# Ledger of designs, part 16: miniprotein binders against a7ua95r516to809

Target 1, 294 residues: a7ua95r516to809
Amino acid sequence: ASLSLLSISDLVPDLQFIFFWMSNAIEILYFIQQKSPAYMQTIELMDDKAGSKESLLSATISANEEAMTILEEVIMYTFQQCVYYITKTLYVVLPGLLDCNPFGTEPSSEQCRRAAGVCVCAVCVMPEAVRRVVSVFQTTSDLLQQYQVHSEIQSQMFAYLFFFTNVSLFNQLIDKGPARGWFQRSRVLQIQASVKILLDWAKGAGHNHLAQKFFAKFCSTVTILASPPQQLSQMSWKALCAEHPSLKPVQLHRILTQYQLMAELGPLPIWQPSSEDEAYIYRTVDLLESFENH

## First folded at step 10 (miniprotein)

Design dg12
Fold by ESMFold2, fold request of step 13:
Structure dg12 (fold): chain B 294 residues (1-294), chain A 95 residues (1-95)
Amino acid sequence: as target 1 above (294 residues)
Amino acid sequence: SLRKRAEELERKAEELKEKVEELRREAEEEGAPEEVEALLKYAEEMAQAAKKLARLAEIALERGDPRLARLLLRAAKILLDLAEFLIKEAERLLE
């Protein structure tokens, strides 16, 4: 049984059909929205001898409106199908980011490693776990461009993929981190380096704003965990909340508890929650994030 | 049968496109106003879009997605009915 059999390359043929349907629906929707008004203006200027102009315009407007509504449903449906298949692949490959060592102890492609001095593909130098995630993002980007999908829809798709990545990594870290030793400082620095590679890909692909917005919770978590103890222990709870608004009180409390334990700063709590937050730091129902849209 | 409906809509779309070409020749020989050409061009583009949607629906049925196919055929039908309406109005204006 191999989880790597769920690679993005295995899904490309199915995704090609879905993007084909989506791009064609978008093209027809665009025609109705942007090109049809010229024809309707010509109809409006017609000599209306029999009074049929009002009926013709009304029928045309009604048909266009109904067709656009249906085409929007097609676009939404195909978008959701793409996201479903792509996130199934991401779900399988994302946990490996928390276990990998980007500083050079984990295997990378032997072919790419041998060509590292004159490498034409930066992805080939990455740890395999990071390469698998980047490959999903890159393949998605290539397909969107191949089928000339509207730029706003491309942005919405990457917004969701980054959101999904953020939730998956955060939940895995919180849920499995103590047992897996992922809160150890050396491991946190490795995780930080791996995430930087993903952020660099997003910036190079023109999605920096989306990555900054939708990776915020996981990036805040890693930033706190990577902070030097002398600096972090001097910050108040209120200051940490202000710097990291993406973190709920229960999440921040859990992160700081693990930080204090791993930095060996003693058993007494260093950070005192505000009175507003004190009731919320024990709300374990809010600890893990939902994958549902907000 | 959605497959049979998709084939019927595609065939009707081709028939309307051929009717548009016939009416364009008639409009040219009669010196019809610009408005008739606009109606016929609009109808041609609607019929072409409807044909494309019907073809996409057939592919969706072959891939086992009747929900997508039904949506595509509903849109195709609307655009085809509009094309037919535009053609009838163009015919009326040619008298």
Scores: ipSAE 0.784, ipTM 0.941, lowest interface PAE 0.5, mean pLDDT 85
Fold by OpenDDE base, fold request of step 13:
Structure dg12 (fold): chain B 294 residues (1-294), chain A 95 residues (1-95)
Amino acid sequence: as target 1 above (294 residues)
Amino acid sequence: SLRKRAEELERKAEELKEKVEELRREAEEEGAPEEVEALLKYAEEMAQAAKKLARLAEIALERGDPRLARLLLRAAKILLDLAEFLIKEAERLLE
């Protein structure tokens, strides 16, 4: 099946099994971790007849350590499989978020059309492109809850998914944005509104801190691009660096340069990089974010 | 085959649980120390965990993931070996 047709709903059956394995492995690992110390203490308190106690204790420790190591590998493996499938789906739907017009009259989802009443839920009123992205995250959340996956693993999952989403959106915006007109103020405002819907969902799902942290770079980029020329032209390089610390000097310089071109602004001395940053603005290798850093 | 290993481990886990129940009855009749019951309970829990892992491995095989199945079976085997060792120690303490 072409990746272009892959929906999160198509992956749900496979994801269910992966989450099932992961959840059970976590449960068994937790059981061993919680119970093994008490049993070891019991063995330690036993009367030492013919050195059997030491042998039993050693065997118990070794078996528990080895079993826990394998279970951790199972958990890591299943986690990676989940991330792999979910990120494949995100890869397909994320470009639509940048092209979306959230202010347009897009037709409601077919499911909402079947309800005799106008569903005014937040999901029903959001643009289709945003809804597709939110659906991936919501499905992930629902599966994690359904299989009662440990909260720490849930947090790690969303941290990675938000990281992936930020890197993907940021790189697409920086690389393709000028050519696709995404740096135009009207388009930027559309992107900003779409991202806000996603952030509002993350807040409602209890992941506000993670979303704010991992979307910081993309949000900073969108905020700069959404700024009126009159306001942005009054901000110095140092002020912009201080306000947007998530952006590397090369990234900020690229954004400002493209903004200047788009807004037909003359050279702005106030945006001149500091002598300290001047060497870094030419590091094109640092322009795009890497998926490997997380 | 991995499937045969999974089935064997599941069978062995059930056999160990039955053995625990037999020894628990003997321990109660003889007035055995609390340490024997603790060992038997631990063995039972390990056998139960191993049985779950073996079943998970069977599902992994059915879903076409032999790598996952091998990991699960390896963990199951370790826990069953521990259960057997605990049972043997419990038997020794009843003698």
Scores: ipSAE 0.811, ipTM 0.939, lowest interface PAE 0.5, mean pLDDT 91
Fold by OpenDDE base, look of step 11:
Structure dg12 (fold): chain B 294 residues (1-294), chain A 95 residues (1-95)
Amino acid sequence: as target 1 above (294 residues)
Amino acid sequence: SLRKRAEELERKAEELKEKVEELRREAEEEGAPEEVEALLKYAEEMAQAAKKLARLAEIALERGDPRLARLLLRAAKILLDLAEFLIKEAERLLE
């Protein structure tokens, strides 16, 4: 009950502190990494007066290594906290994306209405369910930029968030899709359009490569389901495997089976798995994606 | 308490910075080698970083994260100890 009311805006105050700690820890770590070698070289070039040079160098090396190790732990800890809070909000809003009708005329967001004019920006014309998801990513992006977090950490953050989103959407579609009617052509086309809006946002935000990589499995699933029966029925198992390499054999088999049922198609010999894949299509443990592999 | 430790580290960092400035003046008056200035500059930078970490730890305590505070204070202490060692070496080179 309480989770359904949680918005990314409610977490911004906490996230701001986490990003603040993270950014400062990265800055200090980077400073040590860049400056320490130069200082150590200076110490190495000093005259060995009274045998203190070796002791000074050893102490300097040890202190820098230990400090950097602790700072890395701080960075990892704060990163995990950010991911925890952000994924918590994604968990709440992602199901709405699968139920969204992007072709409906939904009124523009209240936030843009407060500006004296009708904002026709891409975000304002988004369906509410899509906008909620985009808002989580946009808020994350804005905070990362505000605190000038290192670009590599930003990339890692979005990689994980896209991974999480893909796993969540894929698993929901595979598990609940048949029962929810998400495999119906009209619903699939809605889902495809909603995902396209999200991908277009990611492209505009400079994360096109990451989005294409980490959404590949969900996009492949939606692409297959959106294909007309006349077209898909002409594609062999081998051709589908080659076109959708992100899907495991068991996943492709499940998708095709559910498509067949939905489209009221009889058994299609052309979709029969190869002898090589036949053992793998029964590995139900590999059907759903795991959150642990990232 | 963690708070008291943070305050002590912040105070110590400032004391070390003051000591660096004192020794820098002495080094200039005596015409000390460039190595002394390098040690003092490194000590100053470590003390400044430690002070920042101590302040971050105080904020973490205020936000109810003692785990984070302990990590930050530990890092601050290491950097301050290094700064002290560098200062002592600089003093020795001025004698």
Scores: ipSAE 0.836, ipTM 0.949, lowest interface PAE 0.5, mean pLDDT 91
Fold by OpenDDE base, fold request of step 13:
Structure dg12 (fold): chain B 294 residues (1-294), chain A 95 residues (1-95)
Amino acid sequence: as target 1 above (294 residues)
Amino acid sequence: SLRKRAEELERKAEELKEKVEELRREAEEEGAPEEVEALLKYAEEMAQAAKKLARLAEIALERGDPRLARLLLRAAKILLDLAEFLIKEAERLLE
């Protein structure tokens, strides 16, 4: 099947097994970590009959440490597999978010249409492009909950997925936005509304802080681009830097330059980078975000 | 084969659990110290964990992931060896 046709639903059967392995490995690891000290203490309190106590303690410690190390490797491996499959589906659906018109009327999801006809649930009223993205996150959440994966691992997974999403959307917007008209005010407002729907979902799912943290760069970019020319033209470079600390100087400069061109404002001295930032605005290597920085 | 190894580890885990139950009965009859029961309980839990890991390995093999299966079987073996060691110590304390 072409990558373009891959849905998260198609991967659910495989993901279920991965989550099953991961959850069980975490459970066993946690069991060893919690119970081993008590058992070691019991052994330590035993009478030293013929020096067997030290050997027993040493063997117990060694076995537990080795087992925990292997289990950690299992957990890491399964985590990476989950992330790989989920991000693959995100890669397919995320571009649609930038082209989405959230103010249009779109039909309910296929699942809801099959079950109840027209569903008016929060997900089904979303634009299709937004719904597809949310569906990936929701499916992930549901699987994590189904297999009772440890909360820390859940948080790490969503942190990475939000990071990946932010990097993907940001890079696409910066790189392709001008050519695709995504810097046009009307399009920006659509993107802003779509992102808001996603953030509202994340808030409802209990991931508000993670979403705010990891989407900060993309949100800042969209916020700047959505600002009226009359307002943005009154903001200095320093003020914009202070208001949008998630943006590197080169990124902010690129956004403002493209905004200026799109809005036909001409040169704005007030947006001139400070002497301190002037060297940084030319660091084109820092313009796009890296997927490896997480 | 990895499958045969998994089956063997699962069998061994059950054998160790049966041995724990036998020794627990003996310990109760003899009025053995709490230390013996603690060792036996620990051995039982390790054997149970090993059994779970062996089953997970079988599933991994069925799903075509021999790498994962090998890791799981390695962990299972370590825990079974520990369980066996604990059982031997418990036996020694009952003699």
Scores: ipSAE 0.805, ipTM 0.937, lowest interface PAE 0.5, mean pLDDT 91

Design dg12
Fold by ESMFold2, look of step 11:
Structure dg12 (fold): chain B 294 residues (1-294), chain A 95 residues (1-95)
Amino acid sequence: as target 1 above (294 residues)
Amino acid sequence: SLRKRAEELERKAEELKEKVEELRREAEEEGAPEEVEALLKYAEEMAQAAKKLARLAEIALERGDPRLARLLLRAAKILLDLAEFLIKEAERLLE
């Protein structure tokens, strides 16, 4: 039995329908929220000769509130469907970021190296693993724009996609890193470079604030691991916690332990956890992140 | 069953739109109060929104998503009932 992995391009036709439903529901919700008050004001100004004015106002308010509640549920349902399908493709491509070598990637062709006026060679040198992830984000961005989805919902979509990416990369690194050699300094520097390319895409796409916020845990992890021993050894446990508030004590402890093993450092007194944190550095239930957190 | 309900709501929405056009013509000929025109315009917009929701539900059923279709039809029904109520009030004011 042969199995084919689902790509984002295979999902575009289905996603188009979901965005279509979502955008239409948003438009009708907007109409009820923003335009119907003028009609209700007109009803309020009517002469109440037959006593029907209060009944009419009550029915109008009730119908609007009930319809808005249902439309909000439609929007939430369609949003969750989009996120489900998009993150399914992200889950497949994200582990490749941890294995790729962005430093050894050559331009794809001589034509890329000869382009004038536009930095086409930067696009051509993007590692395939990074390109696959960017393709998911870019396709999502293109669909959101094509269907003119409200900007607040576009921001919520990318906030969740970046959150998902952060959790997936962090959990893979912590869980599989020792067996895969991902804590070796040369690998960490390669991972850092790959993530930089992804963050540059997010910045150019107008999502810099969201990326900075939602990639914090993974970026903190890579920043610590990429630090030269001379610099990292100057930072106490307390200072590291303050510099990297996104990391839980058990997570920071695990990262420092892996750093010490791969850098062949002995325990450093300055990295001794505070007495408060010492109770928490072995809580394995807190080590990996949940995909259900925001 | 849901598909038949969606088709019925779309048909009803179109009937209410036609009724609105008839009443607007009557209101213009009789010089009716501006409140009647406001009720009729609101009813027309509610009926049109309900029609769109019913059409979206038909597509959702064709795509195999009856949960989405039920939500869309519930919203369509509410807006359509409001449109009908507004039309009845406009009719009352014209007499």
Scores: ipSAE 0.778, ipTM 0.938, lowest interface PAE 0.5, mean pLDDT 85
Fold by OpenDDE base, fold request of step 13:
Structure dg12 (fold): chain B 294 residues (1-294), chain A 95 residues (1-95)
Amino acid sequence: as target 1 above (294 residues)
Amino acid sequence: SLRKRAEELERKAEELKEKVEELRREAEEEGAPEEVEALLKYAEEMAQAAKKLARLAEIALERGDPRLARLLLRAAKILLDLAEFLIKEAERLLE
């Protein structure tokens, strides 16, 4: 089957087993970490009959340390498997987010279409391309909750998924945006509306802080591109750098250059990089984000 | 085979739990110190955790992940060995 046909629903059966192993390994690890000290203290307080106390304590410590190490490996392995499968599905659905029109008349979800009348629920009013992305995150959230995965691991997983999503969307927008017309104001406003729906979902799911942190670059890019020419042309390079600190000088310069071309603006001296940033705007290696820096 | 090893570990875990229950009854009848009960409880919990890990390994084998199964079985074995050691110490304290 082509990668394009892969849905998160197709992976749910495999993901369920992975989450099952992960949650059980976390539970056992936590049990050992919390209970072993009390048992070791009991052993330490025992009468030293025939030197057995030291050997028992040593064996107990060694066994617990080794078991915890293996359980951590199990948790890490299962975590990586989850991320691998989920990011594959994101890779397939994320490009659709940049092309979708959230202001168009799209049919309601299949689930709500079976109900009599027009469903106006948040899922039904959501564009199909946005719904597909949200479905990946929602399915992940539901599985994490179903298997009662520790909150720290949940946060780490969503942090990585938001990071991956931001890098993917940012790189696609910067690299392909000019050629695909995504820098046109009308298209940018569509993208902005779609991203807002995703951020609203993240807020509702309790991941607002993570979403704000990890989507900062993509959101800054969309915010700049969505700005009216009359407003943006009055902002200096320094002011834009200060307002969008998540963007590297080379990234900001690229965005402004493409904006200028698309808006048919003449040279704007006010957007000239500072002497301090002048050397950095030519560092094309820093233009696109890396998936490895997390 | 990994499957046979998993089954053996599950069986061993159950045997150790039965042994804990036997020794707990003996300890109660003899009025044994709280230390014996603590060792037996710890052994029981380790045996139970090991049994769970062995079962998880069987599922991993059924799903075609022998790498995961080996990790789980290794952890199960360590916990069972600890449980057995704790039981032996409890037996020694009851003599």
Scores: ipSAE 0.816, ipTM 0.941, lowest interface PAE 0.5, mean pLDDT 91
Fold by ESMFold2, fold request of step 13:
Structure dg12 (fold): chain B 294 residues (1-294), chain A 95 residues (1-95)
Amino acid sequence: as target 1 above (294 residues)
Amino acid sequence: SLRKRAEELERKAEELKEKVEELRREAEEEGAPEEVEALLKYAEEMAQAAKKLARLAEIALERGDPRLARLLLRAAKILLDLAEFLIKEAERLLE
């Protein structure tokens, strides 16, 4: 698929219809679930003078179960459509997080702006790349609240969006990081700061537990890469595996290899994989994550 | 066509709602048992839900999503058939 500059605002009209269908299907499903037991109870208490009570109960149970099954399919279909549109916009904006500088302008940039005759305080400006990602999450949150989508569905939506974000950032970092210079220590610290802004948004939006769970692989990667060399070189392979269980052996090995190169710690391997993990550190088929596994 | 089916189901839903209102008036005048009122109320709620589903399906067709429309119309038909069955049972009990 060719990439275009899609803004989430360009997709809002389509998303509004999909959330409208999803929300209405949820409301009807809930209505059937809440009302059917009361009516069935009334039917159970009826006098069976016409001999039709059993057929009435059977028809009602069958209809309700079949209708609820179809409505669940509608909800799943509309959920998948929302995810499709939203992840298309995330795919476009997420790589910018790896290239941006969240610490703002250098001191010489401040002096250059003053020389132009305008005093500009940039201390409160959020990086544009981070704003674009936050805008997708915030727009999604606003739409879910506007259409009063059930809280369990809202949680599932953000679980998937955070999973997608984690996989996308991790794969881009591993695949393109060497060529783009993203393993350089100053860049890793910038990436760490950008991710913290996203995690702060998730916490403020009530999704802290989901973010902690679904960002684990990317956060572990950045944590390792940001560690001071004197601290990291003293940690064993087993200790790193225990602290970062989300990382597969091939992934941890690749991260540590890049770290050793960028920290200039010499050519001799510092971290020795366990005997059990030695068989897996070169399994390149397991290096990148699949978008289909979660 | 799929659009014709959506229009037919919406008309049927409205017809069943009107029939429910007529039977509720008869049941109220005769002091009908609680069972008849429960059947008619249930039928009315099922017909109203089916009407909403048919309207949602029409919108899905206008937006070019016939798969969504088919799912919505299948649910609408099931609820209408139930509403009609409940109405017929209520009619029998009024006699």
Scores: ipSAE 0.786, ipTM 0.941, lowest interface PAE 0.5, mean pLDDT 85
Fold by ESMFold2, fold request of step 13:
Formats: sequence, structure tokens, C-alpha cells
Structure dg12 (fold): chain B 294 residues (1-294), chain A 95 residues (1-95)
Amino acid sequence: as target 1 above (294 residues)
Amino acid sequence: SLRKRAEELERKAEELKEKVEELRREAEEEGAPEEVEALLKYAEEMAQAAKKLARLAEIALERGDPRLARLLLRAAKILLDLAEFLIKEAERLLE
């Protein structure tokens, strides 16, 4: 069935069933993989003058292989279904990260740090836009734990969710950033702080390595945009490519162009693309990222 | 229909589980060889897994996912056919 959902909490009942199906399929797959060989070995040791042992072994092997193939399809299908519903929610909430002010009244931990040794109050309230994204990740994590989904599958799911988040944020920033004022320095610093909150969540949840890998493009973009002009203007095109290998030449060129506009810099000779990259800086078909797996 | 198919497979799974329990009792009374016990235990676990898959398919149909239900029922049928085969071999060995 097709349902319009506004938040992750509205999806939880449906997700519970999907994780329930996935978890049960995994358990049955594990049983076939782990326990069936012992039964097969016992059958192999049978002495049977009618030769039915060979038929029994052949039928059992065939059935196990067919069942495992289908159960893997069930697991893949339920995985894709989870990802579909979860990313639909992420798609709705992610743009808010680019508009929010994570600093609010004061930095989240500043009040507690200044009161060192005395607990005055917990003024570490997460901005609503960031909270909505973290809530999607945390709810997903809680469901995976509740249904005891295998850690490899949990890692694959968060790898895709972080990949999706990276592509969504990068594409929104590049596509809508000029019109929305997202390349203004104060806004970039706010975006950087919001992303740090997400990265901190990922680290605390045991997914730091996945977040480092899959947020690389968006993080590189924000790092460049947040750099002081005095420091960035001293870095050559080649140095920037080496420091930010996740960025395609057309993407780096676009980012530097927006930086020049906002920092009121004219064209810089040091940012001229290498001859190798010069052919690629105008490939606008490569500017936005695809959600397709290559 | 898929719902009738799911109900059929669940009924068959329950019938096979009952037959396994009957043969297990007979094998215990007769002091049957290890092979019979192994076949019956294996068949029991296959029938239990198939029953679970059929029930999961019924839930999938109730929630409007016939594609998932078809996959679950295909797996259930394979495991039931294996369980039935194992039961028949155990019966032959008890004769």
C-alpha cells in the first residue's frame, strides 16, 4: 500500500512489520547455513542398500540451495522496502539542515562548560531541523536493535542512509544554494555546525567509519566554503583536488566560483584547473550526484 | 488466490508437524536408529520454518504486499516438500 508520511514516527508501525519479516528470513537462512550440514553429514553416514541415500542427499542439497536463494531475495526486498520508507522521510527533513541555526542562543555545550563542576541546567537543546534528521537515524537504529538484525545488514543500511543524506544535501546546496543564500559565510558556518551534530551522532552509534566514508563529498564542500579567504586563496587547484578527492572537477569549480562571489574575490590564477581537469570543469551532467549505485 | 495458497501451506505444515510428532513417539518406543531421529528432527525444523513463512506471508497479504507474500510462500513450499520427503524416508526406516 502507498501512504503519505510526514515523520518517521508515523512510519514505525509499517517499519516494525518489515523488520519483523527481515529478521525472521535471516534466522531461517542462518538455520539452513549452520545446522543443515550436520544433518547432511549424519545422512551421508547412513548405509542404505536401496541407494535412497543418494536421492535423499541430492533432494536436500537442492531444496536448501533453492530456499536460501529465495530467502536472500526476501532479505534484499525487505531491505529495499525499509530504505525506501526511511529515505522518503529523510528527503522531507534534510533540506531544513541547510536553513537552520544550530547556534540559537548559545553553543549547545557552552552553558555546561562555563558552569564546570556545577550542574545548573541542560541547555543542550538540539535545533529542530537537526533533531528531525537525528530522530530518523535513531529510530532506525532502535528498530534494527529491537529486531536483532545482523550487524552486517545494519552497517549496509546505515551506509546507504549516509550515502543518501550526502547526495541529498550536496545536490540541494549546489542546486538551490545561490537562490537561498546558503553560500553566505555565516550560513556555511551554521551548516558546518549542524553536520557536526550528525557526525557526532554517527560516532556515538558506532558508525563513525561509515559516516566518514559516505559524507565525504558534502563535508569537503562545507570545509572549503567555511575556510577563511586568507587560507583558501593560498591553496592551488591541485592541492584542493588532493585534499578533497571526493569532489569532481566540475563540482570543485562550482564551489570555488560560489566562494569567490561570497568572499568578494576576483578570479585567482592559483585556482586555474590543471590541464588534465580543464576538459571536465564544464561537464554539467556531472555536477549533481545520482542515487544510483555504480 | 495467494491467501488460499498461504492457508493451504500453513495447514499442510501443521499436518506434517503432527505426523513428525507421531513418528517421533513411535521411534522412541522402538529404540529407532540415530538416522530416524536425525531425519525426524530435520523434518520438524523444516516444517516449523515453513509454517512461520506461511504465517509471514498471510501478514504480508493483510498489509498489501503480495510480492513479499509470493516469495515467502515459494520458500515455504520448498521447505514443506523437503519435510515431507524426510518424513517418508523416516517412515520407510521404521517399517
Scores: ipSAE 0.754, ipTM 0.932, lowest interface PAE 0.6, mean pLDDT 85

